# VH-VL binders against 26S proteasome non-ATPase regulatory subunit 3 homolog A (RPN3A), part 2

Target 1, 182 residues: 26S proteasome non-ATPase regulatory subunit 3 homolog A (RPN3A), of Arabidopsis thaliana (Mouse-ear cress) (q9lnu4r240to421)
Amino acid sequence: CRYLFYLGKIRTIQLEYTDAKESLLQAARKAPIAALGFRIQCNKWAILVRLLLGEIPERSIFTQKGMEKALRPYFELTNAVRIGDLELFRTVQEKFLDTFAQDRTHNLIVRLRHNVIRTGLRNISISYSRISLPDVAKKLRLNSENPVADAESIVAKAIRDGAIDATIDHKNGCMVSKETGD

## First folded at step 4 (VH-VL; framework fv_maftivimab)

Design g8 (from b3 with heavy chain K98R)
Fold by ESMFold2-Fast, scan of step 4:
Structure g8 (fold): chain C 182 residues (1-182), chain A 120 residues (1-120), chain B 106 residues (1-106)
Amino acid sequence: as target 1 above (182 residues)
Amino acid sequence: EVQLVESGGGLVQPGGSLRLSCAASGFTFSSYWMNWVRQAPGKGLEWVSTISGSGDSTYYADSVKGRFTISRDNSKNTLYLQMNSLRAEDTAVYYCARGDYEWSDAFDIWGQGTMVTVSS
Amino acid sequence: DIQMTQSPSSLSASVGDRVTITCRASQSISDYLNWYQQKPGKAPKLLIYAASSLQSGVPSRFSGSGSGTDFTLTISSLQPEDFATYYCQQSYDTPTFGQGTRLEIK
C-alpha cells in the first residue's frame, strides 16, 4: 500500500524541518554580538522553518534590536500564514520579491503556500457546517483556470492529511464539517 | 506631527446608513494597516475592521460582517467606514487607529473619535 | 474568536502602590498581546506591545509580562496620572480586547 510509503516520507520531512529549526535557533543564540548579519540570516531561516512546521514564531523575535527592518518581510509572511490569507501571502511575495531572492528563501516560501491554505481552510471549516466548493474557492481567493476543481483537490488533501475534520459531498459539490454528534 | 482625525458621525435611524472618514497626516499612509475600533457608551473597546496598506486585504468583526465596508484612498490619505443596516447596538464612539508598522502589531496612533448614535 | 478576560474589573489603589492587572486568553496567543491606557473622554494610548515591550515615551514604571494564555501589566509605583481604564488586546488572530480594568483612587 502506497499510503505507508507516503506517511513515512512525510514524517521524515517533518523531522528534517525540526532539526533545521533547532540548529538555526542554536546558531542565532550562540552568534557573537558583532555578527549581526549572521544572526539576521539565521532568524530568517528559523522563521520559515517554524512556519513550515505549523508554528507561529514569537512576536518578540521581530522586535530584536537591529533586526526589525531586515525581518519585516518575514513578519508579513508570518501574518499571512497566521491569518490564512492566500491573497495577502501573494501580495507579500510580490512586495518583497527582491529580498526573498537575495536571501535565497523563495523556494521555501513557495512550499509555505500550503500552510496558508491549510489555515484558511481550517477557519472556513470552523465557521461553516456546510459550504459549496465554489464558495470555498472564493474565500481562499483561488484564481486558477479551474478554481472549483482546485478547491475540491485542496479540501480532499486537507481531509486526507487530517488538517480538517470534514467530508466532501460530491453530489452537491459541498464541504461538510463534522459535528461531535452530541 | 502624526495625526488621525475622524469625521462623519451623527444621528441615524435603525436601518439607515452612514459613512465615516479618517484623515491621516504626518506619515506615509500607504505603508500602514489601518483600523476602526468602537466603544459603546460606558462599555469597553471593540475592534470593528482592519485594512492593509494597499487596501487589498480587509477583515471584519463578526458583529459587522456583511453590513460594514472598510476602504481607503491612499492618494487622499483617507480611511473610510461605510456602515449599512445600522442597529441600536452599533451606537458608539468610532476611533480610527494606525497599526502593523514600525514593528508595532498594536494600535500606536489613535484619532479622537466620532460619535455615531442609532436611535430607536 | 479568541476571548480576552481581565481581572479585576475594577481596582482601588493609592499613589505609590504597586498595581498588577491580569489578562487571560481563551487559547495560546504566544506573546501577541498589547496593553492600552484610556482616560475618561479620551482615545486609548498604547503602553506595551509584544507582551513586554515598552512603547516609546511610556514611563518605565509600566511593565508587561507573560506568554501563552496568562499576562500581567504592572505599575511599580502608582502616580496620580495613572488612574485610568486599562485594556489588553490580542493580535494573534483578528483583534479582540479584554473588557477593561478600571483603576480608581482609594
Scores: ipSAE 0.542, ipTM 0.810, lowest interface PAE 2.3, mean pLDDT 87

Design k1 (from b3 with light chain T94Y)
Fold by ESMFold2-Fast, scan of step 4:
Structure k1 (fold): chain C 182 residues (1-182), chain A 120 residues (1-120), chain B 106 residues (1-106)
Amino acid sequence: as target 1 above (182 residues)
Amino acid sequence: EVQLVESGGGLVQPGGSLRLSCAASGFTFSSYWMNWVRQAPGKGLEWVSTISGSGDSTYYADSVKGRFTISRDNSKNTLYLQMNSLRAEDTAVYYCAKGDYEWSDAFDIWGQGTMVTVSS
Amino acid sequence: DIQMTQSPSSLSASVGDRVTITCRASQSISDYLNWYQQKPGKAPKLLIYAASSLQSGVPSRFSGSGSGTDFTLTISSLQPEDFATYYCQQSYDYPTFGQGTRLEIK
């Protein structure tokens, strides 16, 4: 059935990422020191796959002997995802554009935009019990032809996915957060 | 050598304003995130604010948001903290601190601090 | 925000002693934890970053360990210059510090 087919696709993609992560980390661990270039490449891809899965890589990965400089662009990406800042994310992409292109990671990094937005929205939901959708769009720095409609879509998806504990007040065009920690 | 020197601290009445400065030397100032961290007399450390190398991104502790403004002048290698609507609870030594990486990962270099006292 | 709890609040020790200070995060911070030393009237000094990485110029008697929520700072053989207040700090989210552990001479 159609529904099961779509669930299968989603789970296959998710399992593929998890399997890729484990394989890449395992390859990096088993590589000798003389294969530094190979270990660096494995770590770059593992970092991206983990970020796409919603995992923040260990800080110690970025301090490994011989790897700190090579992994710096990926650490700065990790920071942008971790704090949920789209403008910082854009700045990092522009700053290291050539590196990401050479590493063939640019397409995966573009997909990380959704992870950055999710974290940024979670931070907004914690800070504001009620906030207008235009203000959500402004805080997330959405630069589309219809930022308010995009903000509503983003908020609705985050609610659906359980990323935030909130509701949309369609009558007043607001996001209303449920804050149990107040 | 890498060095940070704070100035601008002093005595101010509740509701008043004060601007702190931090002069940086010995490193490429514009390449590093900068931070303000404070310490009330006899108390522990509290992060106040962070600014990116370009100055485009700023972050604040909830206790100071809307009252304090962090800024920088990369041409003068100087970091600023504009403090408005000061409260007795803002009384502290204010430290200027350099980030080890882009996002406040570790504060690897600190200034000597400047004392801000808010009392009548 | 992430709450950082240190224990003990104060500790008395003698030169040559092994000293352990603990730090607990209110949620998992992986290994995004730093340790600082502050002497009276002075600014803090970075000792350890990434939970276990020793900062350049810091004596090897200092070591850090832990991941997730529980972390420790160890001084293997206490020296006179080590009497100070020690702070942990998480960098996983907006920075927060522990309340500090004051290390005093016995």
Scores: ipSAE 0.530, ipTM 0.799, lowest interface PAE 2.1, mean pLDDT 86

Design k10 (from b3 with heavy chain G53Y)
Fold by ESMFold2-Fast, scan of step 4:
Structure k10 (fold): chain C 182 residues (1-182), chain A 120 residues (1-120), chain B 106 residues (1-106)
Amino acid sequence: as target 1 above (182 residues)
Amino acid sequence: EVQLVESGGGLVQPGGSLRLSCAASGFTFSSYWMNWVRQAPGKGLEWVSTISYSGDSTYYADSVKGRFTISRDNSKNTLYLQMNSLRAEDTAVYYCAKGDYEWSDAFDIWGQGTMVTVSS
Amino acid sequence: DIQMTQSPSSLSASVGDRVTITCRASQSISDYLNWYQQKPGKAPKLLIYAASSLQSGVPSRFSGSGSGTDFTLTISSLQPEDFATYYCQQSYDTPTFGQGTRLEIK
């Protein structure tokens, strides 16, 4: 089971997230009951890999007896990604900074910022039929030299990837959405 | 002895304002997400607003965005809901509810509710 | 927002009966689904979280199942105190509740 765990970590570092997910889940499933610490480690990395793949881990993973406390930081992280809230994401990173450093997961967590932004953008597209790119940048809490250009790039990529059903009105500097809930 | 006690409800005219309070006791208030959920007479439950443990993240139902403001004072173990530009459809019992910080997005503890009536 | 639809809107059953209430989400919510019981004039009470986890202090006759879009709350042997309205609620996105199912004991 240790080999599958290490293989999962190696594949995660190499950006082979799908393979890493399967290896980590397989390692967790094959772990004996007495190896709780090993199973916790596998779950921590599997959660991160799944979030990076755009998957939200089952809620039940976080309610496993004996793992609740150890997985709490990862549940809070999952909440930030699921909701698409960059402020919450920042707060969680600050609150559990020592834990993520000890777990050696901080570098992988930094990469989750893109997943949080994508979810936040999807939520914006559902809520607003028309919104200015400066307001998109503000709502996503983009911190760059040119937040508006960054927002336009993020929106354009989301449209190309099929993550949102929207168009960019370049003349007026707006995102026009087809996904409003009403 | 974990308790949530709402106050501040009453009768108010359309366009008026009202501030609800929720006093928490028996748990570490600053560690939990807090929520407001309302229920119109004879109707079902409707989520109104949520605030994170630090107060830095707030969320609102579309029906109240721009009119209601959720806030908290962790030093006083108190949750607030400032309600402005009240409408007849805001008439409801307002419940304060604690998020289950221990591995749940569920509302595990509820107050008794406070009635808000918006009428002319 | 995610729409939650419960079925049936009301039902009547006898003490000792097995009762099933269903809840359907307008999109996949994995297992981010909670069940509440509300008795007349009282605040709701959490019964089930994470679709199938029983809240502490809740009788074992209550159970939940399902994943994705379809969920079920089951009461294995109905008791008189179970007369109430039951609500499902998703926590996958900003919270939304089902319309409620009123359970009437015959």
Scores: ipSAE 0.461, ipTM 0.796, lowest interface PAE 2.6, mean pLDDT 87

Design k11 (from b3 with heavy chain S57Y)
Fold by ESMFold2-Fast, scan of step 4:
Structure k11 (fold): chain C 182 residues (1-182), chain A 120 residues (1-120), chain B 106 residues (1-106)
Amino acid sequence: as target 1 above (182 residues)
Amino acid sequence: EVQLVESGGGLVQPGGSLRLSCAASGFTFSSYWMNWVRQAPGKGLEWVSTISGSGDYTYYADSVKGRFTISRDNSKNTLYLQMNSLRAEDTAVYYCAKGDYEWSDAFDIWGQGTMVTVSS
Amino acid sequence: DIQMTQSPSSLSASVGDRVTITCRASQSISDYLNWYQQKPGKAPKLLIYAASSLQSGVPSRFSGSGSGTDFTLTISSLQPEDFATYYCQQSYDTPTFGQGTRLEIK
């Protein structure tokens, strides 16, 4: 029913992502197969809400016959979030600007920038036991007036939020990670 | 008929360089992410690198970062892998593989591979 | 990197047998898992994508299941052409393959 779809959109606008996800997924499940356009709309919003919650949607959502083409822009967004590539994220936004505007999803997609940065930072923390803040800024492709200060702020917030297990060495201007890869 | 044909493999000394090519036919090359996957003799598969359809985005395995460069020429339907500072551990059959519309998701079409041997 | 571990590393079976190969991820990968078949001297062939979706042209005796960290590839009635090495691969993050499972004639 359309009621669950509207509840999902209202809750998303009010930043109640968990409730929005549940309502949108229920709407998609209840829709008849013949209502393909409605099911596609529900899936688009559910994908965005799930990404904002830090969840990666199931791959099978994007392989549904009749939905592959319509969900392609949202799968490319999902890929940018999964790999933590801010430049790819920006390019996907530009490539599908008209589609996201028409779908009325552009404002939610802008909020996903934070999720992309967080994933990119997590990838850095597992790859480097020690890395300078200028190198963090470069790897995250930060394009601001002071990339180093922004990197420090981003790292500090990620530590506070429990997104990474690291500390900031202010004396040497470095991020020191407690998790490292080979 | 969708095909990928690799070339450029051979014997090279440690520290040397090689450039691999992959000629694509039977599909709209510029629309797909392309991949290099290698396999050392008697060993399993290892993903090496991927490149977006436009060529603007590239990703590499940690073992090859800074030494290998993936590129493509969409006007020639050709994928490349420039390999520098080669090591004995780079000895493998190198496969060119097409993504199924997505970054490194499923590799639906593979070439037959080209052997690279790094030995003195 | 996400580590993929296959079990068993090798197994022997007879034509007509039901064969199950398992794959475990070091962290949840949802259903971003693919299965490949590789015969000696040949390139790998995609069998299953999205954990359970059968690739076009692949016989229906092949099936995949699982989600999260544990996945299985099943061959319901083994045929002579199915003796090969099988690989799982995750696409949730930077791609990684399992070490492979060699399926041999008993």
Scores: ipSAE 0.423, ipTM 0.792, lowest interface PAE 3.0, mean pLDDT 87

Design k12 (from b3 with heavy chain D56G S57D)
Fold by ESMFold2-Fast, scan of step 4:
Structure k12 (fold): chain C 182 residues (1-182), chain A 120 residues (1-120), chain B 106 residues (1-106)
Amino acid sequence: as target 1 above (182 residues)
Amino acid sequence: EVQLVESGGGLVQPGGSLRLSCAASGFTFSSYWMNWVRQAPGKGLEWVSTISGSGGDTYYADSVKGRFTISRDNSKNTLYLQMNSLRAEDTAVYYCAKGDYEWSDAFDIWGQGTMVTVSS
Amino acid sequence: DIQMTQSPSSLSASVGDRVTITCRASQSISDYLNWYQQKPGKAPKLLIYAASSLQSGVPSRFSGSGSGTDFTLTISSLQPEDFATYYCQQSYDTPTFGQGTRLEIK
């Protein structure tokens, strides 16, 4: 049971997320009822791995007996990823910085920025057939030194990765989505 | 005992402005997302706006975006809703509601509501 | 924008009856669904959160079930104080409520 927990952490660090998720969930299931702290730790890592895989954990996971307080930071992270709001993601990271550092999850959480952006972009692409890159930057709440250039880079990567079905109109500085279909 | 008390409602003409207040007691106000939910006479519930515990994050229903502003004063345990460019369809009882953990979650405590009537 | 549709819009029942109210989401919301009760002239009261979790202080005759797009609220043995309007609400995206189900005495 403990061995599976350590394997899960090792696989997660090595970016073998699917295997890590299964190991962590199995460890949590096999943990004795009295080992609440161990079960909490397994759930924290399982939640992060699931989010990194593009899965939104069930709401009921966060209401498990004895886990509500310990999982609250991870529930707020889940909200930011689910909504696709980068600013909310940033405020959650700042609010619980000490907790994530103590849990040794900060490095994985930083990688979730990718998932937040992808969800936000997907929401934009289905809502707009055409939208300017400055407006994309505003909707994603990008606050970098060059938000428009950052937005263009993010959109280009999402297109390349197949996360959105769109093209960039470089002449007019716009993201053009394929019609959402019939 | 957790309690929310709204005030500031009244009669206002179309195009006018009104500011609602919600006084909170019995919980750590700054730790919770707060919400405004309205209900037109004889109609259902409509979520209007939410604000994070710190006040740094706000969200609005499309129907009020650009006209309404949600804010809070954590030193006074008070939530506000500034309503501008009011329309007849904004006529409703406005409820202040406490979020469980975040704006998108359950509304576990509600105030009594304050009536806003937009009519000439 | 997630649309929530309740069925029926109105229902008549007698004390002691088993009552079921349904709620359908326009897209999957997992178990991010809440149920509220509202009596005339009063603020809504939270009954169920996370689709099936009973709020503290709510009588055990109330229960919720479902996941994805289809949800139900059940009152196992209707009491006089249960005649009210019931609302479902999704919390998966920006909050949206169903149109309400009015439960009336038969």
Scores: ipSAE 0.093, ipTM 0.713, lowest interface PAE 5.2, mean pLDDT 86

Design k13 (from b3 with heavy chain D56S S57R)
Fold by ESMFold2-Fast, scan of step 4:
Structure k13 (fold): chain C 182 residues (1-182), chain A 120 residues (1-120), chain B 106 residues (1-106)
Amino acid sequence: as target 1 above (182 residues)
Amino acid sequence: EVQLVESGGGLVQPGGSLRLSCAASGFTFSSYWMNWVRQAPGKGLEWVSTISGSGSRTYYADSVKGRFTISRDNSKNTLYLQMNSLRAEDTAVYYCAKGDYEWSDAFDIWGQGTMVTVSS
Amino acid sequence: DIQMTQSPSSLSASVGDRVTITCRASQSISDYLNWYQQKPGKAPKLLIYAASSLQSGVPSRFSGSGSGTDFTLTISSLQPEDFATYYCQQSYDTPTFGQGTRLEIK
């Protein structure tokens, strides 16, 4: 059971998320009820792996007896990813910096930035058939030295990766979304 | 005892402005996301706006974006809703509601509401 | 926005009856679903969160179930104080409420 937990952590560090998810979930399920601390650790890592895979963990995971307080930072992190709010994500990282450091999850959480941006961009593409790149930067709360250029780069990458169904109108500086059924 | 008390409602002309207040007591106000939820007479509930504990993050329903502004003063344990360019369809009881540490989760504590009527 | 649709819009029942109210989401919301009770002239009160978790202080005759898109609120043995309007609400994305189900005395 503890072997599955460590194997899951190793696979997560090596960016083998699908295998990591399976190992961590098995470890959590097989843990005796008396091993609360171990189950909490398994759930923390499983939550992060699932978020990195683009999955939103069930709300009920965060209401388990004895886990509410320990999983609260991870629930707030899940909300930032689910909503696609980069500024909320930054606020959560700052608020729980010591907790994530103690849990040794900080480096993994940093990788979630791309998942937050991707979700936020998908939400924008669904809501707007046409939107200027400055407005995309504004809605994503990009805080770079050149938010518009950053937004263009992010949109271009999302299009290339197939994360959104859209094109860039370079002449007008806009993202043009293809709606479902177009 | 945990309480939320709204005030500032009343009759206002179309195109006018009104500011609602919600006084919180019995809990650590700055630690909780706060919300405004409205209900038109005889109709259902509609979420209006949410603000983070620190006030750094705000969210709005599409129907009120650009017209309403949510804010808070943690030193006074008070939540505000500044309503501009009011329309007849904004007529509703406005409830102040406490979230569980983040937006859009369960609203576990509600005020008694304050009536806003937009009419000539 | 995720749309929430409740069924029925109104229901008549007698004290002691088993009552069920359903709620359907326009897309999967996992278990990010809450239920509220609202009595005439009063603010709503949280009954159930996370689809099936009973809020502290709420009588055990209330229960919730479901996941994904289909959810149910059940009152196992209706009491006089339960005649009210019930609302479901999703917390998976920007909050949206169902239209409400009015529970009336038969």
Scores: ipSAE 0.504, ipTM 0.827, lowest interface PAE 2.5, mean pLDDT 88

Design k14 (from b3 with heavy chain D56Y)
Fold by ESMFold2-Fast, scan of step 4:
Structure k14 (fold): chain C 182 residues (1-182), chain A 120 residues (1-120), chain B 106 residues (1-106)
Amino acid sequence: as target 1 above (182 residues)
Amino acid sequence: EVQLVESGGGLVQPGGSLRLSCAASGFTFSSYWMNWVRQAPGKGLEWVSTISGSGYSTYYADSVKGRFTISRDNSKNTLYLQMNSLRAEDTAVYYCAKGDYEWSDAFDIWGQGTMVTVSS
Amino acid sequence: DIQMTQSPSSLSASVGDRVTITCRASQSISDYLNWYQQKPGKAPKLLIYAASSLQSGVPSRFSGSGSGTDFTLTISSLQPEDFATYYCQQSYDTPTFGQGTRLEIK
């Protein structure tokens, strides 16, 4: 059970997320209830790996007896990713900075920023058939030196990766989506 | 004792404004997401708006976007709903509700509701 | 947004009966589903969260099941105080409620 936990951490660092997820979940399942601290640790890493894979962990994971308080920072993090709210993501990172540092999950959480942005962009694409790149930057709350250029880069990458069904109208500086919820 | 008490409801004419208040006690108010949920006479429940514990993140139902504003004063343990450009279809009992797990995924504590009637 | 549809819209039952109410989501919501009970003139009361977790203080005769798009609320042995309207609610995206199921005395 200890071996599976270490293997999970090693695989996570090596970006072998799918294998890391399975190893961590298996370790948590095999640990007896009396080893609550170990199960909590495995669940924290499994949640992050699943989020990085684009999976939303089941709500029931966060309601396990004795784990509710310990997993709360990770539930708030999951909510930021699920909703695609970058400001909430930043707020959660600051609020639980010490916890994430102690858990040694901070570096992995930094990588989740891309998942938050991707979800937020997907939500924008289903809501708007046409939206200007400055408005995309504003809705994603991009606070960089050039938010519009960042938005264009983010949209282009999402299109290339198949995350959204849209095109960039460079002439008018906007994103045109085929999948609107009108 | 954990409790939520709404106030500010009443009769208002179409196009008018009302501000609802919800006084919270018995828990760490600033740590929880807060919600407004409404129910038209004889109809079902409709989520209206949600606000994060810090007040930085707000969400609205499409039916009220641009007209309603949710806010909170953590120093006063009070939640607000500013309702502008009211319409007849906004007539409902408005409930203040606390999120069960600091994100409003489940509403574990509810106020008794305050009636808002929009009519000439 | 995610549409929640409840079935039936109303049903009549007797004390002691096993009652089942269903809820369907227009898309997969995993287990991000809650159930509420509302009695006439009262605020709703949370019964079940995370599809199957019983809220503290709620009698064990209430249970929830399901994941994805199809969910069920079961009352194993109906009591007089259980006659009420029941609502499902998804929390996977911005919240939406089902239209409600009215449970009436037969």
Scores: ipSAE 0.576, ipTM 0.825, lowest interface PAE 1.9, mean pLDDT 87

Design k16 (from b3 with heavy chain W33Y)
Fold by ESMFold2-Fast, scan of step 4:
Structure k16 (fold): chain C 182 residues (1-182), chain A 120 residues (1-120), chain B 106 residues (1-106)
Amino acid sequence: as target 1 above (182 residues)
Amino acid sequence: EVQLVESGGGLVQPGGSLRLSCAASGFTFSSYYMNWVRQAPGKGLEWVSTISGSGDSTYYADSVKGRFTISRDNSKNTLYLQMNSLRAEDTAVYYCAKGDYEWSDAFDIWGQGTMVTVSS
Amino acid sequence: DIQMTQSPSSLSASVGDRVTITCRASQSISDYLNWYQQKPGKAPKLLIYAASSLQSGVPSRFSGSGSGTDFTLTISSLQPEDFATYYCQQSYDTPTFGQGTRLEIK
């Protein structure tokens, strides 16, 4: 159904991700088999909205008959978000830049950087009982004007939000994790 | 036909080093994640390491971090595993395995395996 | 790491039997679950990916089901060549395998 697709797209632009997700998923389910192109487009937007909501789309979505090739860029994007790999995320954006531009999804994908960082920081906190903030910035591939200050802000926000179980050792400039599992 | 052929296994003493190679053919090597999976005698499968198609991203099991290094040469269609500071517990058959997509979701093609024995 | 536990560790069956093997994840992995078959002295072979998708060239008597934490591999009518060890593997995070289920002739 075209109406549900347009409604989903409008809500996504307004950052009403939950409503957008439901509308796009319903549109994809109601699309007839003969309207494969329309169903593919609905799935692309639904995948992005779900990732922005912190949900990982089912693996089976990417194995649907006639959709494997069209959804490949979005599957690789999903993998970067799921694993929390900023370098992979950057590589996927560059590799499929033309596709994302044609699909008009580039702006939403840029916003997924926050989700990738969150997962990547979680992985760092699990892997390291103690790590310097400059090393955190390096591992997250922060290439801003002040990577260390940005790393400190990102870590502090994650601690406040309950995303990681850690503290900042300001005296030594380190993140000290309470959830290291080897 | 898609094929992976491993080499480089052998007997090494504890604390020694060994380099494994995996020669790939029949597919666009640079487009796929590649993996090393090992199996100790009489035991189950254990994932060791993964490398992205470009070689930019690498992942390691906690048991091998700091000791093993995965790498690839896309111009030669070859995957490598450099194994340092070997321990008796590293004794296993090492399999080279291809990912089924850009990310190593499933391992759809496997090599025959190469035996690494760490003993004094 | 996500821990994968298979049940049973071994079972005996006859040709023509319906066989089920289960796999449990320590946390939800959605449907990011794969099944492999390994015969003695051989490399593993991919049977099923995405919990329920049959790999090309694998006989239709093999099927997979489940999502979240509980998964099942079913062989609808066991054949002589199916006696092997079966492994589940999650791909939701860095890969982990179940301990394996050995399927033996009765």
Scores: ipSAE 0.427, ipTM 0.789, lowest interface PAE 2.9, mean pLDDT 87

